# Ledger of designs, part 6: VHH binders against Tensin homolog (tns-1)

Target 1, 170 residues: Tensin homolog (tns-1), of Caenorhabditis elegans (h2l045r38to207)
Amino acid sequence: MKDRKEGVQVEYITSRLIVLSCTSETSERKFVESLLKASQQIQNAHNKHIRVWNVSQRRHDISSSLDAIPFGWPSETAPSLEKLCTICKNLDQWMLEHPLNIAVIFCKGGLERCAIVVNAFMRFNAISATDDSVDDRFSMQRFSERFLGPDGPPSYKRYLGYFSSLLSGR
Below, E stands for the ipSAE of ESMFold2; O stands for the ipSAE of OpenDDE; V2 stands for 0.75 times the mean of E and O plus 0.25 times the DockQ between their complexes.

## First folded at step 1 (VHH)

Design u1 (framework vhh_8h5u_2)
Fold by ESMFold2-Fast, scan of step 1:
Structure u1 (fold): chain B 170 residues (1-170), chain A 120 residues (1-120)
Amino acid sequence: as target 1 above (170 residues)
Amino acid sequence: EVQVVESGGGLVQPGGSLRLSCAASGFTFSDSSYAMGWYRQAPGNQHERVAIITSGGSTNYPDSVKGRFTISRDNAKNTGYLQMNSLKSEDTAVYYCAARYWGSRTYDYWGQGTQVTVSS
């Protein structure tokens, strides 16, 4: 009835957007080993075209084997609208710099953190989107709704609504 | 039920103008979970977006129509518009209005399309 969930998981949301996630229940040993393995997997596939954003509550939840930009927030709060705007702009700029550039969103704890960032980026992208990106936006929505449904944090859905209103003023 | 209905298509000479209308029901353009866009599809081509407007009034256009097409809306009438100026033969296509929903999922509600022909 229960599937094995060991260590860091790599999930391609789109061909250019990856989520790296790990549960809080993972032992330190398993975390370090699986993060190294995941880092090697991604590096082998994408060379120097990787940039990682750490959205975990703690800045140091990622190993020295993978450099990351700290972009987390406390576990009991939603991310600020300014933080959502800044990360979306950073993701967009990174992807515009080179067609092979891959964005990696990392969280240690809950996938809800990755989900709100992915959903915010999907909404951000919809303003400038072409029909060629419809499948990517749909994939981002389907990923995020797994964690932002009725059983997700209520503040996350509310803040995404605020974020959409803010984007409407841009 | 979310629905959009286009009108205003027709035959126009190169350099002419047309204004397309999109009547919406089942949602309001002030709802931040919706944006409205105009799309076109010519025979043998994939469909392309020609304009989008958000609930707050932010607009975006591809280079192919920028400066020639203007998207707008009237919230009181719940109607969107596409003003097309300096029309070219390459603008000949079926034009679709779509309501884009990005609340709990991303989905487009498409109209039936209206034919625009630019020919001399």
Scores: ipSAE 0.000, ipTM 0.141, lowest interface PAE 12.6, mean pLDDT 77

Design u10 (framework vhh_8h5u_2)
Fold by ESMFold2-Fast, scan of step 1:
Structure u10 (fold): chain B 170 residues (1-170), chain A 120 residues (1-120)
Amino acid sequence: as target 1 above (170 residues)
Amino acid sequence: EVQVVESGGGLVQPGGSLRLSCAASGSIFRSYDYAMGWYRQAPGNQHERVAIISSGGSTNYPDSVKGRFTISRDNAKNTGYLQMNSLKSEDTAVYYCAAQLDYWEGTPYWGQGTQVTVSS
């Protein structure tokens, strides 16, 4: 119970979208160990229907046969618009392949990285005519606002604006 | 102490097959997860990635080799493999194995390379 804030944290954003996060101060060994434990818990719940995207600066793999697809970017920059488009398309494709498919976004380096991807995916679904439930959209927005508000990186908010413009053809 | 060593290169006829092996040794590869990749360089060309495999077995290939090449690994032995089938003259190159601890900023540990020549 007391160790719930140590290492990798698991958060269900929606029933089908999970965020795994760890602070940048966490050592690589502690990150790998706690990520393995988190992976086992998620695997027990969702089995073969899990796919993981790594949006941290560094590559991190789950040693229990669950692989992370690298989709990170350098620590001092926002993700490119092309990268946001690509990850949103990949997430959408995975979710459309089977109704039980679960998308997992993980990062080491702050929840702002996961938040921008979650917010981009929410915007992508709305504009691309992919239908989201009201509850799912609300949950994604509520999560992203925690890290993209006044305390978040200004460049992330600016690039989300550019992304919306790109999606609408403006 | 850290070493990455390739083997299995050689001369083969068009349409033939070769299996390359890559052994990674050093305490760092016992202590941390790492990806293994195969890269090649033909004379006058830049290095290109041929295949990559994560510690958990996820793979990626460029279109030029997809369906012909298969990457695999044995984590207990810290050894990676590249099975090359239906070889073409265009596959002639020096093939390098790399082990990379951090995908974005980490420097790969490179092997010395092994020559693959596809000719009649």
Scores: ipSAE 0.000, ipTM 0.094, lowest interface PAE 19.9, mean pLDDT 76

Design u2 (framework vhh_8h5u_2)
Fold by ESMFold2-Fast, scan of step 1:
Structure u2 (fold): chain B 170 residues (1-170), chain A 121 residues (1-121)
Amino acid sequence: as target 1 above (170 residues)
Amino acid sequence: EVQVVESGGGLVQPGGSLRLSCAASGFTFSSYRYAMGWYRQAPGNQHERVAIIYSGGSTNYPDSVKGRFTISRDNAKNTGYLQMNSLKSEDTAVYYCATDEYGWSDLYDYWGQGTQVTVSS
């Protein structure tokens, strides 16, 4: 999907979980232009009920356009277990605050980052008090598999395994 | 400019209580952009985190203070707090308030000047 689609793309993983992504090949001009359009699109659709987590490198334009919460990590490493726990708890608490609340995960430069967070949240929901439908779990799994399959980062799979162990109360 | 200012330290006897305050400026605690933590440093020791409150409201404490210390925030006053009960001589330290705009819960970019807590009979 890299250089075929230009600018910021919006994908509904579930009715309450959105992924916003942009490839590294996108020009800076096109990125800024499409970021503003995507921001307005999600604001118009969900009003004050959206909250955005940026899992890529922090940038002032991303923070200002989306009011994004910075949750990035270095591009060559897996996210720490503490970071996976923190973001899952934050997503869960946001969704529990109001039934209309929508969580948005943003990444610039790699959908693998969004995929590990979505997969971690799916696993977190299996243990936590958050009520996910079977359809939501299937959708999160299907999205994650596009980027975390055999050709995905091996460290991401290992850390998801560690995360599952932590969730089981080890 | 993002800044935090600590207050409320002092001399207290063992078993006593103190409430520390962290006044924020240049940002708001109502924004999910910020986690807030309390750290302490006694002479000869490295910094130790004694409390953290994440943007979603969940809290964490090390075993050394769990059940005795409570972290909270008042978004209307843009102030964070650390309620310290059943104080011990080992709690004597300079206490620092830190906030994390970068979303790394163990990395804080904005440290205050600190407030001295002395527990002595």
Scores: ipSAE 0.000, ipTM 0.125, lowest interface PAE 17.0, mean pLDDT 77

Design u3 (framework vhh_8h5u_2)
Fold by ESMFold2-Fast, scan of step 1:
Structure u3 (fold): chain B 170 residues (1-170), chain A 121 residues (1-121)
Amino acid sequence: as target 1 above (170 residues)
Amino acid sequence: EVQVVESGGGLVQPGGSLRLSCAASGSIFSDYSYAMGWYRQAPGNQHERVAIITSGGRTNYPDSVKGRFTISRDNAKNTGYLQMNSLKSEDTAVYYCAAKGYFYSTPEDYWGQGTQVTVSS
C-alpha cells in the first residue's frame, strides 16, 4: 500500500527501547488508527511491561491508545538539561524495575526529538549503567546520528556536549 | 545492484599487521544513513563485531582488539578499512565487512562474502 509509511511508525532501537513517531502532516484519522494498531502490537508483545514518554512539542491526547508521561518542550528550542536528566533517570529507573520492562519514546512531529532523547540516554547509560551492552549503546548512537548527524547543527553539538559534561560532573 | 567486497586477507606472523579493505558499489559509504562495520567468525564460534564506524566517525571496538585495530572510511572512494596491528593467533578468523542501515523497521544491510585472516608461525 502507498500509505504504508504514513501514520505511526514503530522502531526498535534496542530490544528494550522503542520509538513511536509520525509526521505533523498525518491526518487525525490515520494518526488515531495507526497509533491504536501500534499500541496493540506493542502491548501484545510486552504485556504490561511498557511505559511511554511523550516528547512531542504539544501534549497530544493519546490516552485512548496509550497512557503516556508528558515530557515535551517547545519546538524552536532545545530541551532543558534538567528535562533531559529527568527523562534519562525515569527511563533508567523503569528499566531497572524489571528485566522485561520496555521504554517507549513517542513523538508526533518527526524523529529529531526522539533522536535527542535517545542520544542523551545513550550518554547517560555510558556513565551510569555499567552493565549495558556495547551493542545497545551503538544502536542508540546510530539511530541518533541518522537525525542529528555527526557534524549536525552547532547548537545540537554544543548542547549534547554540555549534557555529557553535566553527567560527568555529577 | 549493491555489493560489498572485502580484500587484504592472508597469512601473517604473530605480531604482524594487515590492512583489510571494503569496497562498496553505489554511494553506500557516502550516505550518512549507513554505518560500516567489521565482523569476524572463527570455526566453532559465533559472529562477533570487531569494529564499527558511524557516518559521524564515532568508532567502537571490543576490548579484545581495542588499541590494536583501527577502523576508518573514505566516503569519497566509497571504501572502508580495518588496520590490524599486533596480530595474535586468536585473531584468526574470516572477516566480514557490512554496511548497516539505521532503519530497523525496513532494515537494509549489505554484507560481504568474507576474507580469511590466519595468524600463524
Scores: ipSAE 0.000, ipTM 0.157, lowest interface PAE 15.0, mean pLDDT 74

Design u4 (framework vhh_8h5u_2)
Fold by ESMFold2-Fast, scan of step 1:
Structure u4 (fold): chain B 170 residues (1-170), chain A 120 residues (1-120)
Amino acid sequence: as target 1 above (170 residues)
Amino acid sequence: EVQVVESGGGLVQPGGSLRLSCAASGFTFEYSSYAMGWYRQAPGNQHERVAIISSGGSTNYPDSVKGRFTISRDNAKNTGYLQMNSLKSEDTAVYYCARLPYDWGSGEYWGQGTQVTVSS
């Protein structure tokens, strides 16, 4: 119980939504190598039905290595409402294009960035016509609450509230 | 602080009807902003979803109850309902009302459950 998990971690939030993260203390070279290895394993498992969204703080090197769509924002701020809307629409469109399509949310560092995106998508999904089940929404909520609790960034909770109001047409 | 309280369960004969009610309070946003669900658990089984209703009023049911059960909501009374018609012995279970997650801090909130027994 002394040693933390090293390298890039893969977590299935739902059968079609994966969080890919790295919080371990490693060199950039080892990090990139472990990231490429994890990405290859996911691609092999899902017969190339993979799309990756990089929500890390604008790490150009990471985006290039992953062939990922850049959706990052500055570390000290919450993502804008427009960014939350755009990523949720992109995730929804990708999943609607094929029943085997898998969405991967990637972040290097704190998992709070992945958590706010997953929670926003859960809220978006609850009132939009998607293939996701109620069980998937509960899974997304449980994942996000691990990182958006009382000790999480206060601005993230506030912006999720605004996002919910926007989705409700208020 | 969030409370979900079910009522309306009981003993009914096959082919009978029951209406379950779910009174909810303590939410951060108004009641109408939340999706609501009904779930059941019979002895030896895991929880099964029987109905959901979105904040916009869209509903969904599994094939086992489709056409027999109807979920609805009264936003002015902060109350959800499950109308159960043409009840069968296999509908016997404890029925739970749940406020579905809509806020990061809200989680899933379940009531204590209400027993429905369908027996002659």
Scores: ipSAE 0.000, ipTM 0.146, lowest interface PAE 13.9, mean pLDDT 75

Design u5 (framework vhh_8h5u_2)
Fold by ESMFold2-Fast, scan of step 1:
Structure u5 (fold): chain B 170 residues (1-170), chain A 120 residues (1-120)
Amino acid sequence: as target 1 above (170 residues)
Amino acid sequence: EVQVVESGGGLVQPGGSLRLSCAASGFTFSRSSYGMGWYRQAPGNQHERVAIITRGGSTNYPDSVKGRFTISRDNAKNTGYLQMNSLKSEDTAVYYCAAEYTFGESYDYWGQGTQVTVSS
């Protein structure tokens, strides 16, 4: 049986990290309609405390609609280590500015793109490991494994390994 | 290869007991600042923490399992445990082990989970 919910989906990875996603099979009409509803839902819940990072490939129209920061990269390639480092620092800085601040990672058609960013941020967060962050790191790992496991893009896993080496000072 | 592997899940009747094991490879619990935890997720629900043990041996449990579940760690065997007593149908979930590194390590390690079903 196919999923009853179509269009843009809102998933809380942690209490402060949201993934906003839409399948590539979703029609433009359905996408626009569900995006407006999802945007309103997030705005109502978090008001001025949201910030959106668009990791979709070259969907500048989406960035404008969500007031999103463009952080995309080409299809079928891994994001650069510089881009992973930059987005992790930006996410961390946003969350440090206010305890109610929520980060939203958005992609149309590529959940693997959201997953690599979430996994990179989990690894970045682990450097400052505390008891309070254990649940968040677990949630981020479990989410990312759905798209970055053995069947995921090999380049994404390889680049996450490089990122971990960079973080550990190797 | 560094990983943690859960075992000991299965089918049990209400009121029964199970002991879950978490075996670590290429990593030692004694090197973690915060130790290890057990988490669970039932279909359609958010994940929840069911137990944590710090490197120093302090434990913490949510009210839903307090008094019924006990977390422990055997550093010599590099294995963590979750003793589950007085099991209820609402304890049915996939149980995950998480192991943590101290500040300066690049990431934490989580297992693939073990299914616990409490049913008659």
Scores: ipSAE 0.000, ipTM 0.149, lowest interface PAE 19.6, mean pLDDT 74

Design u6 (framework vhh_8h5u_2)
Fold by ESMFold2-Fast, scan of step 1:
Structure u6 (fold): chain B 170 residues (1-170), chain A 122 residues (1-122)
Amino acid sequence: as target 1 above (170 residues)
Amino acid sequence: EVQVVESGGGLVQPGGSLRLSCAASGFTVSYDSNYMGWYRQAPGNQHERVAIIYSGGSTNYPDSVKGRFTISRDNAKNTGYLQMNSLKSEDTAVYYCAKRWGTDYSLGYDYWGQGTQVTVSS
């Protein structure tokens, strides 16, 4: 099978970090049905230990199945450094609250938004690590590079550079 | 310029063996100054660690490869190795070498190669 990406797709980046995205052309009805099906799949696997960060521009109502936090930003622009820092801090705090807690990053309208957040979180996580979680950082780096490689959006690359500078403390 | 390059992948029959190499170049510090690991990704699966060797020489392996795979280093050649024995069809994947340099986690970088394909044929 080559690129059969109809509807909402579930991808495990790490055992505790999931990306939900919809990049195919779908009607609103099919999108909602696919989202609810994906939500049910994740709920069945992880119970109430799920929290969703919605990084799409539009807010989607998934409150009936998932506890969603809106962190979207306008299309065709990069997020602010403050927003990247806030998302990373919230992801980190959620993961620290319980070893079974699963973080879900959701975007309707492209994987690049998810990729920038995953890459930013990987860089943020590196600062706090005293003994590397190398496998998790590897998975996050490889996922983000699929969408933020040399030919990725220039605005995202600039913001990741600035984010690295911001995080470049000691 | 810092580079990490994998080699040694190929086709092998079930029960066979392969030895992967990871050459590191462009570094101004000892190869042994930090840690080195091997990771793999098969189609449809997420990435997984298959071996790691820490700066002190201790190693770690997941149950899926423990007893079959061995990680080692040659500091004089700035080269790491993965000896793979008793290969199974489930070991078919692209294998990546990862090397960390620096102890500043905020500025430290993981240097990854582009991967080498291992195919265990029926």
Scores: ipSAE 0.000, ipTM 0.170, lowest interface PAE 16.8, mean pLDDT 71

Design u7 (framework vhh_8h5u_2)
Fold by ESMFold2-Fast, scan of step 1:
Structure u7 (fold): chain B 170 residues (1-170), chain A 120 residues (1-120)
Amino acid sequence: as target 1 above (170 residues)
Amino acid sequence: EVQVVESGGGLVQPGGSLRLSCAASGFTFDYTSYAMGWYRQAPGNQHERVAIITSGGYTNYPDSVKGRFTISRDNAKNTGYLQMNSLKSEDTAVYYCATHRGYLWTSDYWGQGTQVTVSS
C-alpha cells in the first residue's frame, strides 16, 4: 500500500474543488472497489455538501456511487463551448448556495478532461475575481497545466482560447 | 540533500534595481514538480508573498509590487529569479525563495534568505 496510486484518487484542487480520477490502466475490480472507498471518503468529509459532475463516460456504478451528474463528451473531440459554459455556471451556482458546498469533478480515463473543466472554471471565476481568490485561481491553473501543457490535446487548448474570447464578450 | 539558496541581495538607492536568484539542488524542475514563490519579511512584520510562478510560467503579484517586480524561472538550470525595479524604501526586507510541491500554501523547501536594503 506504500504510495501506490492505483484506483480512484482524491485530489483537492482548492478547499472547495475536488478532482476524483482513475487511470485507464486500472482494472475493473480495483476501479469498483476504490470508487466505493472514495465515495465514502468524500461523503464522510462533506456530508450533504458535495455534488459530483462526471466528465467521462456515463456508467451506472459511477452514477449510483457518486450521484454524479452526467457531463461527458466524446473522447475524440473537445467539449463544446456550450458545455464549458453550462458546467462553469453549474459549479458556480452550487458553490453560491452554501459556503460549505464542495464541487467534485470526476473522470475515469484521461485527466485532461478534468483539467479543461478546472481551467475553464478558473477563467470563468476570474471575471468576478478579487485578490482574495488569487490562490484558488493559481491552484486551478497549476493543476490544469499538468495535463494541458505540451503533452495535452491541442483541441482542448484551442477551445479554452475560444472560451476566453466568449467570456471577454468577443 | 535538497537545498534552496538565494543570492543577489544588497544595498541599493531608491529607484534602483536588483535581480535575486534562487538556486535549487537535489531535485529538478518540470511541468508537474514545483511552483516557486518569493516572500519577504521586514522587522516587526509578518512575511508576505511578493511573487509566485507555476512550472508552466503562470505568475501572480500583489498590488504593492505589480509592474515593478518580475518573477521568472529556468527549469533547465533549476533556478528562479526575481527582477526588482523602481525599488522603494518599503521594499527593504529579507527575501526568501520557497518551492511548493502541493497546494500553494504548502511549502516544501525554503531558503535562508537574502537581505535587500533600499536607502541612500
Scores: ipSAE 0.012, ipTM 0.454, lowest interface PAE 8.6, mean pLDDT 81

Design u8 (framework vhh_8h5u_2)
Fold by ESMFold2-Fast, scan of step 1:
Structure u8 (fold): chain B 170 residues (1-170), chain A 121 residues (1-121)
Amino acid sequence: as target 1 above (170 residues)
Amino acid sequence: EVQVVESGGGLVQPGGSLRLSCAASGFTFSTWSYAMGWYRQAPGNQHERVAIIDSGGSTNYPDSVKGRFTISRDNAKNTGYLQMNSLKSEDTAVYYCAAGRSYYEPTFDYWGQGTQVTVSS
């Protein structure tokens, strides 16, 4: 599995939602080299229609290579409800601005942070969703369950529950 | 409808070659988004992994087929391939294509119906 863990990985959760991530086991040299490659690839594919939210710790190389919006919080802790609400609204607004717009969630280490955002956005999307979005919600759920299962961080599940209550006005 | 469909199986003599295709429909590969794998099951044997290609293009093969089989993908055609050379009677099996999102740990969400490969003199 060594080759699959090396460098920045790109995963399309839906046609319009991408996760860019890099494991903590990746060397700094490989990270920097693969970040540049990943940045070039997504820019070539989507040009001005890419917007990146960094949900890991802020870094100059990430901010400059991806033009990433800082939305990070410490690993092993849940994001605030305000942060979950803000990022979901921002993702939704970006995608509404143009049909070609692609949202990118970036994380260096701690993929649970990408997973909670994807799951929160799925729940947010379900409130306004049509039947046409069911496939996207399924894709988002399957991705998030890889990291938010029974052995995942309990605080993440608790905060997702709070988020759902907030969305339903309960 | 979301599916993957295998083709290219058949009867071939020992030492021959076959190329299997795996066509995906109802979803699209992106350059790095999907891993693909080939698995086989021979009569009386357990299910065996034959080849994997991850979202980055890295490949992995068990010793039983290494050097003889090559997995590849064409993202523009939404299709994966398994080139099988120097076929042996023990390669006789039903071959299954699997596809799933590839990041960190590939998860195979979609499996084909299988295509029969028979290597016999």
Scores: ipSAE 0.000, ipTM 0.105, lowest interface PAE 17.8, mean pLDDT 77

Design u9 (framework vhh_8h5u_2)
Fold by ESMFold2-Fast, scan of step 1:
Structure u9 (fold): chain B 170 residues (1-170), chain A 120 residues (1-120)
Amino acid sequence: as target 1 above (170 residues)
Amino acid sequence: EVQVVESGGGLVQPGGSLRLSCAASGFTFSKYSYAMGWYRQAPGNQHERVAIITSGGSTNYPDSVKGRFTISRDNAKNTGYLQMNSLKSEDTAVYYCARDTWFGESYTYWGQGTQVTVSS
């Protein structure tokens, strides 16, 4: 089976890109408690240099000091190309503002949601590709391939293809 | 001339092993070089990524070869490798070494490839 660790998990995709997710079957109370704990841990490690994008279908209260920017989309659908473009630009702008800035992609509703965003951002970064960025792009690809392979949502792979066509046409 | 030369292919029995080499010229597999990958193509099939290694040493394999194949590179020798163990008949293909892989979908072949045939 896929990874089913208990509670909210923190995974560093790159030194500056974190996925914060919950894949375990757990009560709402336990989920909220583990989310608060994980949020406080990353906040303590990175201070004001954290920005969180919530790609879950619904919004979740994380904490008063770690507000998540809502970027979710309905279940059973792929994110729109406009949403993928917007989040990629926002992630890129945040990372360019300061070398210590950390981007956090949060999802409760399934790691495939984080995976499509991470993969779209990898493809976005490839437009200005350099030798320096290849390790980060591979790490993002390595993470996303875990959830966007043959058993992943077909619409997600198709929309990533559309996104690549959009990027290469410019 | 930017070029890679694959070698090490051959005929092997099921369960056997082969080590492929990719000798680069006109560029280097330095610590900060592009990702290097191995791809294969059997007659009538599309190209398939078999292994990729980043400049930092991170590796990736499709499930079909994971645990059996190991990609590595030696920057001092400017050479990449693919160690293939527990070979199966479905591993029969021409194997290519590529630089500047696009992590599966987009890639450039630099050599003529090396034939691997797994049969009794």
Scores: ipSAE 0.012, ipTM 0.187, lowest interface PAE 8.4, mean pLDDT 76

## First folded at step 2 (VHH; framework vhh_podentamig1)

Design p5a (from p5 with S53R; at its last look DockQ between E and O 0.20; V2 from the best seeds 0.00; counts 0 for: pae E 12.5 > 2, unsure alone 62.7 < 65, placed apart)
Fold by ESMFold2, look of step 2:
Structure p5a (fold): chain B 170 residues (1-170), chain A 118 residues (1-118)
Amino acid sequence: as target 1 above (170 residues)
Amino acid sequence: EVQLVESGGGLVQPGRSLTLSCAASGFTFSINAYGWYRQAPGKQRELVAAITRGSTLYADSVKGRFTISRDNAKNSIYLQMNSLRPEDTALYYCAAYDEFGRSYLDYWGQGTQVTVSS
């Protein structure tokens, strides 16, 4: 299946926010090979200014190949609002520590959890972030709308609306 | 060759102001960000201020007193330092970062000394 894009994909959402993802259909061999290549690519580009959050469920071999903070939750579910708030605060703090710091959101098993985090961070930036860029928020919106667009799951849209309400109380 | 040259340091009394300049030359790539760092004797080098194309960042100790600015046409950045305190005494260094976040910190100049004393 040569037209299927297999393995770990690297996508810049903003100049400082990267999504690493692969489909559930990716074989373990292809996953390991492509993860190593993607990891080397982003480390060569960004050196010591990388921090990775794994929003999929734990993988022991992933921590060996890519030094990632475990922050995952089960697929097809939403994280707690507290967990979502915590990752947004961590992303914001990381971005604040150095102007060239790059945040990487990693998910094995599809795009959905990455889209939720990116959308949440977009909303966080609009209300709460110390470092505010309209262009970056627009880019995050466009990415998240691939999952959360007009035909996307209404429950996640309501959930992220509740998240925005929580932020406005701070 | 790639060069970053700091200037504008000096000896000033507490409460006075000083403007540091940094001129960049020899870069063939777009510079994404600049930073000012400082190092006092016996201390670690620390970030003071940084500027990207869209935002600025300041260390807590200098917020409200220091202002970073850039002039892309001249490949230069500036640090306006107001209400100087003796604790601001340090050797100040300029740094530049390319569009991929690589730093050119290995090309530190000698820096420019700022001394705040009576």
Scores: ipSAE 0.000, ipTM 0.188, lowest interface PAE 12.5, mean pLDDT 76
Fold by OpenDDE, look of step 2:
Structure p5a (fold): chain B 170 residues (1-170), chain A 118 residues (1-118)
Amino acid sequence: as target 1 above (170 residues)
Amino acid sequence: EVQLVESGGGLVQPGRSLTLSCAASGFTFSINAYGWYRQAPGKQRELVAAITRGSTLYADSVKGRFTISRDNAKNSIYLQMNSLRPEDTALYYCAAYDEFGRSYLDYWGQGTQVTVSS
């Protein structure tokens, strides 16, 4: 992630799953400015079919701009399995309400928390996965592995393993 | 006039297969997505499957059993339903989602009844 630009960045993980992120080094001015741009970009592309989950700290400006649902937890920590499950269920429900709905995972202060959610969602979907979802799973896996895979903290892998066990009833 | 006409519904035994068809006509814009919904008695209408420009999606309850597809040449979409279950019994609706400017328009068919019973 050394080549990441300052400001809020829009990344499509799948056609319907977007990660909206901002580095911790980004100034507040740049953050606000770039957030507005990113928000407008997403809104222009997807109209009313947007819902944002904020997995970082609560911010009033984020809420105002994106109507973000607060699901944040401290950086460098793991969310509760319950919270993670809730996020996944909420994402899934939103995605199934309308085929054009887009889910946005937002995090200020890095991509690790986004990666956790994306990986969890991948695992969530995999319990009923079909061949049609292979590409999406691959994309989600590739994204999450950037932060949680071979180059990520081993503890996160264990944690997500616990999540998978939870999902499977083990 | 925009029309969606469903067909292929009927009464089948559990474990059997059924293919629904939806013929679309009258559109002046390119449809962004098609979908199949169903509504069982006393339940809310729910998305069963959808096909967008780049992907398909399915309700968890039908994943692995149902397949949505489209034929652009025929302006039609299909729902292949395998391994049918009694809980699949519902009125099935075809839906089309069109974008005009910044507005989305939803079109619906009249529905086709699917009944799964032994």
Scores: ipSAE 0.051, ipTM 0.540, lowest interface PAE 3.1, mean pLDDT 85
ESMFold2 (binder alone), look of step 2: mean pLDDT 78; pTM 0.782

